# Designs tried in a protein design chat: VHH binders against o26223. Part 293

Target 1, 191 residues: o26223
Amino acid sequence: MKLLWTSQHIKVTVHIDGKVSKMDVLEAIKTRRSIRKYQDREVPEELIDKILDAAMCGPSAVDERPWHFIVVRNREMLEKIPEVHPYGAMVKDAPVAIIVCCDSSLEKIPGFWVQDCSIASQNILLAAHSLGLGAVWTGVYPLEDRVEGIRRLFSIPEHVIPFSVIPLGYPAENPGTRDLFDPDRIHLEKW
Below, E stands for the ipSAE of ESMFold2; O stands for the ipSAE of OpenDDE; V2 stands for 0.75 times the mean of E and O plus 0.25 times the DockQ between their complexes.

## First folded at step 20 (VHH)

Design Y43 (framework vhh_7nfr_2; at its last look DockQ between E and O 0.01; V2 from the best seeds 0.00; counts 0 for: pae E 10.5 > 2, placed apart)
Fold by OpenDDE, look of step 20:
Structure Y43 (fold): chain B 191 residues (1-191), chain A 124 residues (1-124)
Amino acid sequence: as target 1 above (191 residues)
Amino acid sequence: QVQLQESGGGLVQPGGSLRLSCAASGFTFSRYDMSWVRQAPGEGREWVSRITYGGKDTWYADSVKGRFTIARDNVKNTLYLLMDSLKSDDTAVYYCARDAFDIYSEYGSPFDYWGQGTQVTVSS
């Protein structure tokens, strides 16, 4: 039984006229997958700007917005990331990566920055997907090996905590969609 | 070729201690998280412990927390499991496994390579 990998080329009809087809937010959420293979194609700065804009639109505790973003396009740096983050191997193949960081000096109340940076990171993933890009969340915090490695590599100050590394690129894979709905996880009025 | 070879298993009395070793070869050991997984007779495989590639972070199943210690020597390409206060319920074949995927994974199987296992029997 030859598993015909029907490469359903999701024809992302990139309408030539530069109009990124507006993906519905629910569609973006439901169809987003981690993408770890990328085309040999540059990501326009405009798209990165849109992604970063989206990253900053999420809520944060008491609106502290503690996030910073390092945009990495330098090939040498991208290739070094896997040296300090082995499970970020795909980063070397991406045209760009965003490192989400927390500036602890921006925290107004302690202990919420993980949620804040998570929201930002997820928005990056969703925005990327909606724009026809693939991305994957490679966790950095709270893993000490990764935190220290990324910190050292990018000379990140001590008061700034690297949180996630998100490579981005035009997808060179299509892992398909998943239905993750589980009604057993839903409780009405009471557990 | 990736190889994992467990050793150190044996018969031990309840309350006793045992040290398992896993010799790794055929890959850059220091670039992979490693796990111990065990399988008791008639039971499924149970994850026991994980250690990051650099050894700075460790996790344990609740069943072994406080009793077992996972460690690694990246120079020796060896994974360890120190087992203290052993119980009868710890009787199992213990496997060394390479964590193939990041902790954030959409994949169901986190391991790509396994050792042959070493038998641990806790019996009075």
Scores: ipSAE 0.603, ipTM 0.828, lowest interface PAE 0.8, mean pLDDT 91
Fold by ESMFold2, look of step 20:
Structure Y43 (fold): chain B 191 residues (1-191), chain A 124 residues (1-124)
Amino acid sequence: as target 1 above (191 residues)
Amino acid sequence: QVQLQESGGGLVQPGGSLRLSCAASGFTFSRYDMSWVRQAPGEGREWVSRITYGGKDTWYADSVKGRFTIARDNVKNTLYLLMDSLKSDDTAVYYCARDAFDIYSEYGSPFDYWGQGTQVTVSS
């Protein structure tokens, strides 16, 4: 941290292991993997700030930006998430998780908030990866028991919809890069 | 040059109905989403309704849902706003606007062309 700014509402230049973080966007997209094992190492608040800044840079329907984010570091709370989210077991082992939510009172055109929150969630994954972190998108919406469970656990109002839970931390695994390009999925001019 | 010309405004009693029209010229009307936007005295502009280029999908501000209907005629290059159950809060200048960007645009003001507006006044 080389700049003399407060950490709550600023963008910072981040030095990771002696380097400024520099990753080409196509490299980030192609090399990002879901990471479910994390080092016992804290994630600085400054990195969370950069990740959330990136999350909010995504496009949204009619620029409605319906998203809200809950940052969870409390160990007791993280350990309760698997009780209501069966595929969220790795969350108890993460130093931090971000819950992406939709505030339905911010919708300007109903029915597009899922796309909006999906864009924010993917940006969190890419930003975390670019900063040397690993993350995974665990789904909440549209699974009603998960939505109700997470809403209850975090006191989320009825007009706010929990969409995803994204645990993150410094990775303790390396699943490697995948080659997923499939030319049969590409249709020129017509189906 | 793109031109949008609204008509059909006027003075109406509460509970009444009114139909606004917007004649479009100078572009391929059927290739663009269109919106109605209004501005009440002393207030900023408020988006009212949007319709897709083919007319298949429509959206409305909460303040007008169930009372207003947006429609288009791509043969006549005309956009409509059918207003029912009018109330004093609907008093405003109503503008026809061309949507410059897709609904997933991140821009706060997505309209590139506006009409001159037509006044709607609902008496109390």
Scores: ipSAE 0.009, ipTM 0.146, lowest interface PAE 10.5, mean pLDDT 86
ESMFold2 (binder alone), look of step 20: mean pLDDT 82; pTM 0.831

Design Y44 (framework vhh_7nfr_2; at its last look DockQ between E and O 0.58; V2 from the best seeds 0.00; counts 0 for: pae E 5.6 > 2)
Fold by ESMFold2, look of step 20:
Structure Y44 (fold): chain B 191 residues (1-191), chain A 124 residues (1-124)
Amino acid sequence: as target 1 above (191 residues)
Amino acid sequence: QVQLQESGGGLVQPGGSLRLSCAASGFTFSRYDMSWVRQAPGEGREWVSRITYGGKDTWYADSVKGRFTIARDNVKNTLYLLMDSLKSDDTAVYYCARDAFELYSEHGSPFDYWGQGTQVTVSS
């Protein structure tokens, strides 16, 4: 990682070799990739706390903040996730996973919780990246098979909706940066 | 050795019905989402329907909504397509396909294995 000394931008902090690295937020957004291979190395609770703090900083509809998070470190439980989420096979190899959930009893305006939990999920990915971790968003909602499977596995009550499963770890791969900007998706004034 | 083998195609009158089957082997069928895809003569492939690994979520192309029903039997490792109110536009080879799709990911490959196909012909 390269140390950045600019003072003109809000920085996302990355820890490298005991030093704090400051990453420009646009750089973090552009360089984050889905990471599906992890080192056999624990992720400290301090980093998970920072990630979840970031997750909860997102805006929500009418400040409803409907999100709840299940932190999964237990090896047996991590190994069971692919049994109910077959496209989440990499979760068994992660040192930790975060399940983002909606508690529907916290909704102030029905139907916006998906946006709220999506914001929290993306913040988890960016915060993990800023801390030198790799993560991937594996989709649960809106697929009922995945929702029911995860709900059953983690004893999630019926009014709580599992939204995403996000395995995390120190990356063991580097898929590189993608150039996805497409000017044809930009419409001025009208469609 | 993933294998998908379709059957149940044939000739049918407009307004008639057919049931297609796809026998799966060489993989844990109950762990995979599955699709039906069709190809009319001289045309590209057209996705028809999808079902999740447990059967709880289904999707249909607009051209077949209300007429076709996708189902699966995870004990018999078999995917089905019940086709009702058939039209001449439904004439095609129908393929069973295994989804490779991962939601909210950077993968762009929708299917990794295909069957041989079964011909459906709707004519009077």
Scores: ipSAE 0.079, ipTM 0.548, lowest interface PAE 5.6, mean pLDDT 88
Fold by OpenDDE, look of step 20:
Structure Y44 (fold): chain B 191 residues (1-191), chain A 124 residues (1-124)
Amino acid sequence: as target 1 above (191 residues)
Amino acid sequence: QVQLQESGGGLVQPGGSLRLSCAASGFTFSRYDMSWVRQAPGEGREWVSRITYGGKDTWYADSVKGRFTIARDNVKNTLYLLMDSLKSDDTAVYYCARDAFELYSEHGSPFDYWGQGTQVTVSS
């Protein structure tokens, strides 16, 4: 029995065996939206594994791969995140969140870890979307209150920097797609 | 109900100082970033300053940088704007606003709640 998740714009066929039809990469990129409302439905571990696998496939400076991931399913912890993250209210409603962190001890060169963790975070969003999940990037770094709040909440060591909190779940909203192409932002050979 | 009430505005000479306050109620003040926004006569609203919920990060418009200081007391549920070296161009109604900056696309505004404002007039 193919559970057809018909979003108005993207038909994601979820197989009973947990296999999701592959979404074209350009389709995933173009149709991805921030999702802040989630169904009361658990996300299978297999999907989280796939998302984390994708998160680790991005490039990093000199292949330093400084990222760590905290997978949060505990309801009490999810409900506490908004206390230290003003715009993370939706996290309390998500069945799971991934906290992307940088281990500074893994940096080979200084100053590129933000890019590395950004790539990882974006890959999480894209992978989630391609798997029929909704997610949103809630920024932690570089806001010191948020960094310290998340650090304290999850007992993150000082050498590890929380970067983003990404709640995930089956979407309970459909914001639609946007055309964000702007030719005025393209310069040929010279500004 | 969320309420923001500004106070401390008035008439001041150029080069003078003023301290604005914003009393917040109806929500957990300590969990929200806050901003000051001003509107000069005949002009649109201009963002002035922002402070994170814990007060560790602050931002300022270029026009006020080095002269204004945003602060907050989460025990008193109060936002402050210390204004030094005031100029005629600082004349405006100053509003306290609860930040919704990261949800701008959802709310259609970087702020979801505003006070009534307090008038600041800088004149010789």
Scores: ipSAE 0.472, ipTM 0.785, lowest interface PAE 1.0, mean pLDDT 90
ESMFold2 (binder alone), look of step 20: mean pLDDT 82; pTM 0.834

Design Y45 (framework vhh_7nfr_2; at its last look DockQ between E and O 0.54; V2 from the best seeds 0.00; counts 0 for: pae E 5.3 > 2)
Fold by OpenDDE, look of step 20:
Structure Y45 (fold): chain B 191 residues (1-191), chain A 123 residues (1-123)
Amino acid sequence: as target 1 above (191 residues)
Amino acid sequence: QVQLQESGGGLVQPGGSLRLSCAASGFTFSRYDMSWVRQAPGEGREWVSRITYGGKDTWYADSVKGRFTIARDNVKNTLYLLMDSLKSDDTAVYYCARDAFDLYSEHSPFDYWGQGTQVTVSS
């Protein structure tokens, strides 16, 4: 009995005209998944630019915008990231990674930069997904081993804090969608 | 093959101390967070403590906080649990576990376990 592996054609609706179909924002949010397997395919610079543009569009405390982004395409550097961030093993398989950092010298008020960089990181994930890419948030801060490792590897100055490493690529997996709605987490008027 | 072997368990009186060890082999120990997990008779497994791969960050269950100390020696490929001020409620089989920690993972954080070592706290 030959188990016919029906190759479920992931209909990546690549519209023929190279125009990435615009994904609705709610669809992007609801269908986004962490992607840790990537195709052997380069990500165009244009897409990275769009993702970085999106990363900078989020709000920040008193509009401090403390974020910096390191775009990593160098194969050697991508392969080194797992050495200092072992749980970022998938980074070595990605064609590109974005490291989100906080420049503490840009903070206008202390203690909000984590929210700011989180917003930026999430926007990267959503933008990537909307553009047909897969990504995953690999946390760096607040784990000291990871912070120090990434800092050392990329020669990041002391006043700059690496926050997240986000590998990006065309997805080589489809984990599907899940329903995460929990009405028990919703309180009306009072707890 | 990944192997974890616990040792150092035994019988101790309340208020006593024990030091557990876990010898790791078959993988690059310094690249994995490690945890201690315990299981009391008739109860489920309870997470006790975790330490990052580099040893710079540690976490403890509320039940053991201030009494237990997790440590590691990456040169010796060994995980430790120093247990002070032991209580009867600490009686359990203690397991060393490798953390397959993927931040924001939907999977179990542990992928390998030792055989466990028995800790009995009794007067």
Scores: ipSAE 0.396, ipTM 0.757, lowest interface PAE 1.2, mean pLDDT 90
Fold by ESMFold2, look of step 20:
Structure Y45 (fold): chain B 191 residues (1-191), chain A 123 residues (1-123)
Amino acid sequence: as target 1 above (191 residues)
Amino acid sequence: QVQLQESGGGLVQPGGSLRLSCAASGFTFSRYDMSWVRQAPGEGREWVSRITYGGKDTWYADSVKGRFTIARDNVKNTLYLLMDSLKSDDTAVYYCARDAFDLYSEHSPFDYWGQGTQVTVSS
């Protein structure tokens, strides 16, 4: 028996060239706004891949990761969403939408999938913003009318629950930043 | 043109009941969530109740839970508010309103309002 082993070192040098190459995370959180008007520009598949990668980086209850994502680019399908979602009119004008779903067969602790999918949805909004895109969270769950409408439209099986519809694209509006900090909502040591 | 017309208000003694109606026209009623909002004399508007476009989900302000029931008839294009166990602090003008924005929206939720119907609880 002949035993050979080698060790290879891969070194990565991070260069700071005096520029910020990506948006700071606190800046992204503070400056993200709901964007409902989009340019007539395609969103490259690679950006959607980055956004969905970020969506899946969130924590989940006991690491259950119950989320699934439907990426919708087909114009006819995007135009049908307002028929079953009364406040999704902007979706028909978006180049792409992401539907965040829960696969209940992946639940390890019942009921925590709402938190899990909320985390994934917020990560989509932040990642889109950091990449120069605008997005908005349109609510589906827990509104039974919307859940059933979206499930029917996209042939989503009974054990999968559509949670949110997130249209996104290059923004055609700038609603500005809001200062929403309210110290009266902070309780020290006790309520 | 969107129109919302409330009716069914009136004078009622404490503990009494009223049924408010809102006739909708000029839009596809069955595609919109609807709300009741009230305004007491000298006060701001207070949201009272909401119902989804298909009627499956309803919400109520804490001040009216257990006493009021929202309903809709998508065939007759009519929104209802069934008011039981009325109190003097229910005295207000009641408005039918069409919800314009999603619950997660950063905007005011209503885009069209009716003329209102007066409810007065006294004795």
Scores: ipSAE 0.141, ipTM 0.592, lowest interface PAE 5.3, mean pLDDT 87
ESMFold2 (binder alone), look of step 20: mean pLDDT 83; pTM 0.841

Design Y46 (framework vhh_7nfr_2; at its last look DockQ between E and O 0.58; V2 from the best seeds 0.00; counts 0 for: pae E 4.4 > 2)
Fold by OpenDDE, look of step 20:
Order: sequence, then structure tokens, then C-alpha cells
Structure Y46 (fold): chain B 191 residues (1-191), chain A 124 residues (1-124)
Amino acid sequence: as target 1 above (191 residues)
Amino acid sequence: QVQLQESGGGLVQPGGSLRLSCAASGFTFSRYDMSWVRQAPGEGREWVSRITYGGKDTWYADSVKGRFTIARDNVKNTLYLLMDSLKSDDTAVYYCARDAFDLYGEFDSPFDYWGQGTQVTVSS
């Protein structure tokens, strides 16, 4: 079965007039896909700022907000990421990547920072999508090879844990949408 | 061309041990996670174990946890599966598979290349 990649050019009519078409939050969630191919196009700083703002809007345990973000635009650094994170190969093709980190010194209670950074990472993905960008979550923690590699590459101190690498760019692919609703995973009142 | 070649299979008694090897070529072995997958007669393929590209993290199916050990030698481009305390239920063709995709993804299959497999038979 030849998966006919019908290149339906979703004309994301980025209205040139700077009005970022407001995507409904449910639409953003349902239509978001991992994007691993990017256009040769720079991402404006304004969009990155919006994405980072969104990343910091999520809840965290006891409001500890342990997250830090490394914004990487340097081409050499982007190209080096796959050397320490092979499954981050697409990062070399992205105009920008965000590395989500946890500063353990900011933890108020231990053991919740993974949830916190996950929330931040997901918000990055959703925000990117809502802004017409493509992104993908490349996991770093808890894989020791990846954690150490990213740490070394970016000189991240020991008390800071790299959590995820998220390349972003204007999408050069359209994987389509999928429905993942499974009523069998829903239990009413009791398992 | 990517090649994976399993070896080390055979007939073994219950409680016995076996060491499988997978020789990899045609790609940068050290850049890929690797997995063992097995298929018993009449059954579907079952994931057995995975090891990260650097070898620092490993995962096991519950059915083999505590009995099997996955390892790799990136200098030799070889993947290993040490199988101890073998049971009849471990009888299967064992395949070496390259993990082509990251853990996070929307993929039907995480594997892009497979070996031909090696037969493991656990029988008295």
C-alpha cells in the first residue's frame, strides 16, 4: 500500500498582516503533530518569546517553576546536537531549538520536576503549533547518554538537568491528523 | 547497505543459558538504539529488550526481566543478548532490530531494519 503522501499544502495563510490566526486550544491539541522537517526559514524572535511565555504558564508542583530554557540558534551548535543526541537528527535542520532544563535548586519538593518540565515542553509544542510552527519533542531525560551529551555540549552545570530538546521551524511536512480517542481507556466512577 | 546478522541461537535445556550476537554493518552502529525482538511459533513479534546507542540505558520486557541482559560493543559493531534461566516460553526466532525512531513519536513501528533472525529452542 503506497502511502500516497498527498502534499496537501495546508496553506497556513499566515496573513502577512502580523495577525497570528487564533487557533482554538482544542484545535491546537487535536491537530498537533510531531514535525521533523522544516523550511529554510528563520523563526522570528517574537514567536520564540510567545512560545517561551507559554512554556512558563503551566502549573508546577507548589509553584516551584524549576524550568530553564536554552534557546539555540547557532548553526554550529544545532548541528552538534545530533552528535550527542542521535535521535535528534532533525535538530540540524531546524532554525532554532529550545532545550528545556530543570534547575534542581529550584525544587521545593523532590520528584515533581519531570511533570513540571513535561508540562512546559508540551506547552512549547502546542504554542508552536498554534503559531504555525512545527516542533517535536526529543526526549533527553532520563536517558543517561543523552543527558550527559547535552550537558557536555552546552556546559550545563550538574545541578541543572537537561530534559528535552525541541527543534522548531516552519513545517516542511504535513503528517495529517489522527484520532486517538479510545473509550476503553475511560472508566466511570470505578475501574 | 544496512545489515544485521544474528547468531548464537540453538537448542538448550530449560534453565540453560545462551548468548546471542548481532553483527551490524552498513551504518554507524553507535548512533542507534538497538533492540531484540522475538517471534514464537504462531505468535506475533514481541519486543524483548532495548539498549541505547551509548549502552547506558536498557529496557526489558517483563517476561524476560531479570533473566536476559542486553549489551553492545560499539567498537565491534555488535549487539548481544545474554539469556539465562531459559524457559520453554522463550522458544522463538530472535531478531536484532535497529531502532530508527526516538521514543517520542507517532510511529507504527520503531524499527527500520531487521536481521534474518536466529532460532532459539528451549526444550527438554
Scores: ipSAE 0.427, ipTM 0.762, lowest interface PAE 1.1, mean pLDDT 91
Fold by ESMFold2, look of step 20:
Structure Y46 (fold): chain B 191 residues (1-191), chain A 124 residues (1-124)
Amino acid sequence: as target 1 above (191 residues)
Amino acid sequence: QVQLQESGGGLVQPGGSLRLSCAASGFTFSRYDMSWVRQAPGEGREWVSRITYGGKDTWYADSVKGRFTIARDNVKNTLYLLMDSLKSDDTAVYYCARDAFDLYGEFDSPFDYWGQGTQVTVSS
């Protein structure tokens, strides 16, 4: 994976900043939906690079940045994921999937990597949506059957923990927006 | 077609035990997470317990923790619920259910197939 700004980032940044962002961040947060049907269309590597850049911009406990990402485009590998992940059937139809992992050797504060990888995973969903893609977070950690299955399938070492599998592609469905704001969940000053 | 058939219910005294079974057919049982759900008279459905497709992860509602044990046999295609220390509050129809969606669902129902249910009655 290559960031667009390496070596010549000043020129690319000026040009790309004027052309790449089309969606307000609040709009992206409110309109993002889990997308499980994808067009038969490749996702350019450029968009995956932008999504992973966004994933790595999230805060982490003491800036430990424990995440690693496996980008899966190989059709045979994508088709095997449902064999070890019962709710990952849509992955076989996705042009690409991103596996978010924790490298425990990068962990500086024990027990916070789940929050760190959750932040990275949500950033992937939002960035994909802002770029006109659809994605869904399929859960891996903390389910032992899924963790072991994904680790085996992708030869992930024991100190690296697969956290989530996120298939993505150009959407072939539109589930619509829901109004989920619930003022009963808001407590002023105390519970 | 998917079929789920519960058995093992009945009348039991408080403090007693029962073992429920759910025979599964019409799908690859070992590839699905499964749950037990119960419905007491006049009440809605209450999730009781869940087990992952390989059997390594289990969860229980607070009301049954320490008293109930979920298990599965992927060779016999059977889901089990061992119920110990039964109380009158456990009186309900018990259903086995196949989990339909991942835990991060934006869907109303986490289950796509249900059994017919088996009655458990705990009375003095």
Scores: ipSAE 0.179, ipTM 0.605, lowest interface PAE 4.4, mean pLDDT 88
ESMFold2 (binder alone), look of step 20: mean pLDDT 82; pTM 0.825

Design Y47 (framework vhh_7nfr_2; at its last look DockQ between E and O 0.61; V2 from the best seeds 0.00; counts 0 for: pae E 4.6 > 2)
Fold by ESMFold2, look of step 20:
Structure Y47 (fold): chain B 191 residues (1-191), chain A 124 residues (1-124)
Amino acid sequence: as target 1 above (191 residues)
Amino acid sequence: QVQLQESGGGLVQPGGSLRLSCAASGFTFSRYDMSWVRQAPGEGREWVSYITYGGKDTWYADSVKGRFTIARDNVKNTLYLLMDSLKSDDTAVYYCARDAFDLYSEHGSPFDYWGQGTQVTVSS
């Protein structure tokens, strides 16, 4: 938080948020859930900017950074996504969605863009959660019907591959925390 | 009201072939992914095959890969399963299911609507 002053007038800039709690990264990872019900409330552009900044902080194969993001707020466009994505029904109810894409012309190592865009997609989910939003990753790639449907709907060029559609908004549900730790998945020194 | 009705089951010899059909009504069939699921006597349900709404993407359980073919006709609102090289292990009731498959779901793929099932029996 920063207060700004001028010599002619005293201006006090105060964040409109209440008590702000920073979320520990381990807490964010363990408590993030897929959220498919959203409040009728717009998500400020400032929060989307922070989320996309976080998305681009992920590592990528040889720093290729192949990702592009389409931010969708137009109601008519959001309502059309379920026509080409059978599991994207909640998108019509979201105030905003982010489409994560790969620009294949940016690939430096063939085939690693999937890992790169997966990292960016997960960062979007975690950043949204840390800002008090809920989101869900709906899968597009590698299903050719979904890829072609989303590409056509958003005029995405042939060399760009839509990877995921992530609707997000202020949550209207709380599914609770899951206990998924399984020590049988852990192997010391060898299989 | 969503309705799915399977047909084409029957008795067949090992190594034989069979084609199952599933007639769909009460929803826009061409907008939904579909699966075949089977249940052998005394066992739980086992996913068999999956096809996307436009028919371009298909997946098969390892137990049937190379022997079964899933297809759909979005004009006739019909899902198909062509079964070749049938084995006794394929004996089951086969169900057509509307699939809620999502690539990154935090839960398994829940099928939201099921057919009545059709019996396939491969002689032992």
Scores: ipSAE 0.274, ipTM 0.682, lowest interface PAE 4.0, mean pLDDT 87
Fold by OpenDDE, look of step 21:
Structure Y47 (fold): chain B 191 residues (1-191), chain A 124 residues (1-124)
Amino acid sequence: as target 1 above (191 residues)
Amino acid sequence: QVQLQESGGGLVQPGGSLRLSCAASGFTFSRYDMSWVRQAPGEGREWVSYITYGGKDTWYADSVKGRFTIARDNVKNTLYLLMDSLKSDDTAVYYCARDAFDLYSEHGSPFDYWGQGTQVTVSS
């Protein structure tokens, strides 16, 4: 009995008629994948604004909101990112990248900025996906070479810590969906 | 073409030391993180050590921590593994691997290129 894995092509019907079909939040979370191949197509500024708005809607420790965002569209700069980020090869092929940073001067409780910037980064990924874009989280912090490389490349001040680089674009791949649910990771009342 | 060539393996007594080298060519070595991976007979591949492209960060498996030291010379395009206080359990083929590690990877191997490996045997 050949179990025909019917690849259910989740047809993300991008309705061309300007109505951004509202993706359900659970659908967005479950169907989101890292996208590393992009079309030769520009991302409208309006979409980037929506993504950045979403990035700033997450919670932060004691509402410190330490995040800053560098939006990079310059081709030369995008092409330089792989030089200081070994897994940043796809960035050179993206029409735009967002660098998520922490301003340490805004931190109220030490160490929670990592959680704050992670939440912001995840919201970027989810928002991008819901808008019909593909994105991938490339880690920068806490690897010192990457942190310093990105800092130098973008003239980021010492009190600001680059956290992640997120290239975005219209997807040129479809990795499919995966089920990551693991009941063994769920404990009731006690370990 | 990307090439990685390991050397420096051999037979050593318990408590002895070895220095492995990996010569890299065909790519900009200074732009890539690198790792050592080993495979003992009948066992799976074990990640041993990691170093960032600039050499500022290193990682070690618990099994080798305090005994092994990873280093690199970006001018010479060479990766090193200094192995001290060798144990019988360190017996394996040691591979140099170019790191393509995606910290948030959803698929694939964390390495895109491997050497042929060098045999390390620790025996009395």
Scores: ipSAE 0.468, ipTM 0.781, lowest interface PAE 0.9, mean pLDDT 90
ESMFold2 (binder alone), look of step 20: mean pLDDT 81; pTM 0.812
OpenDDE, look of step 20: ipSAE 0.405; ipTM 0.751
ESMFold2, look of step 21: ipSAE 0.201; ipTM 0.617
ESMFold2 (binder alone), look of step 21: mean pLDDT 81; pTM 0.818

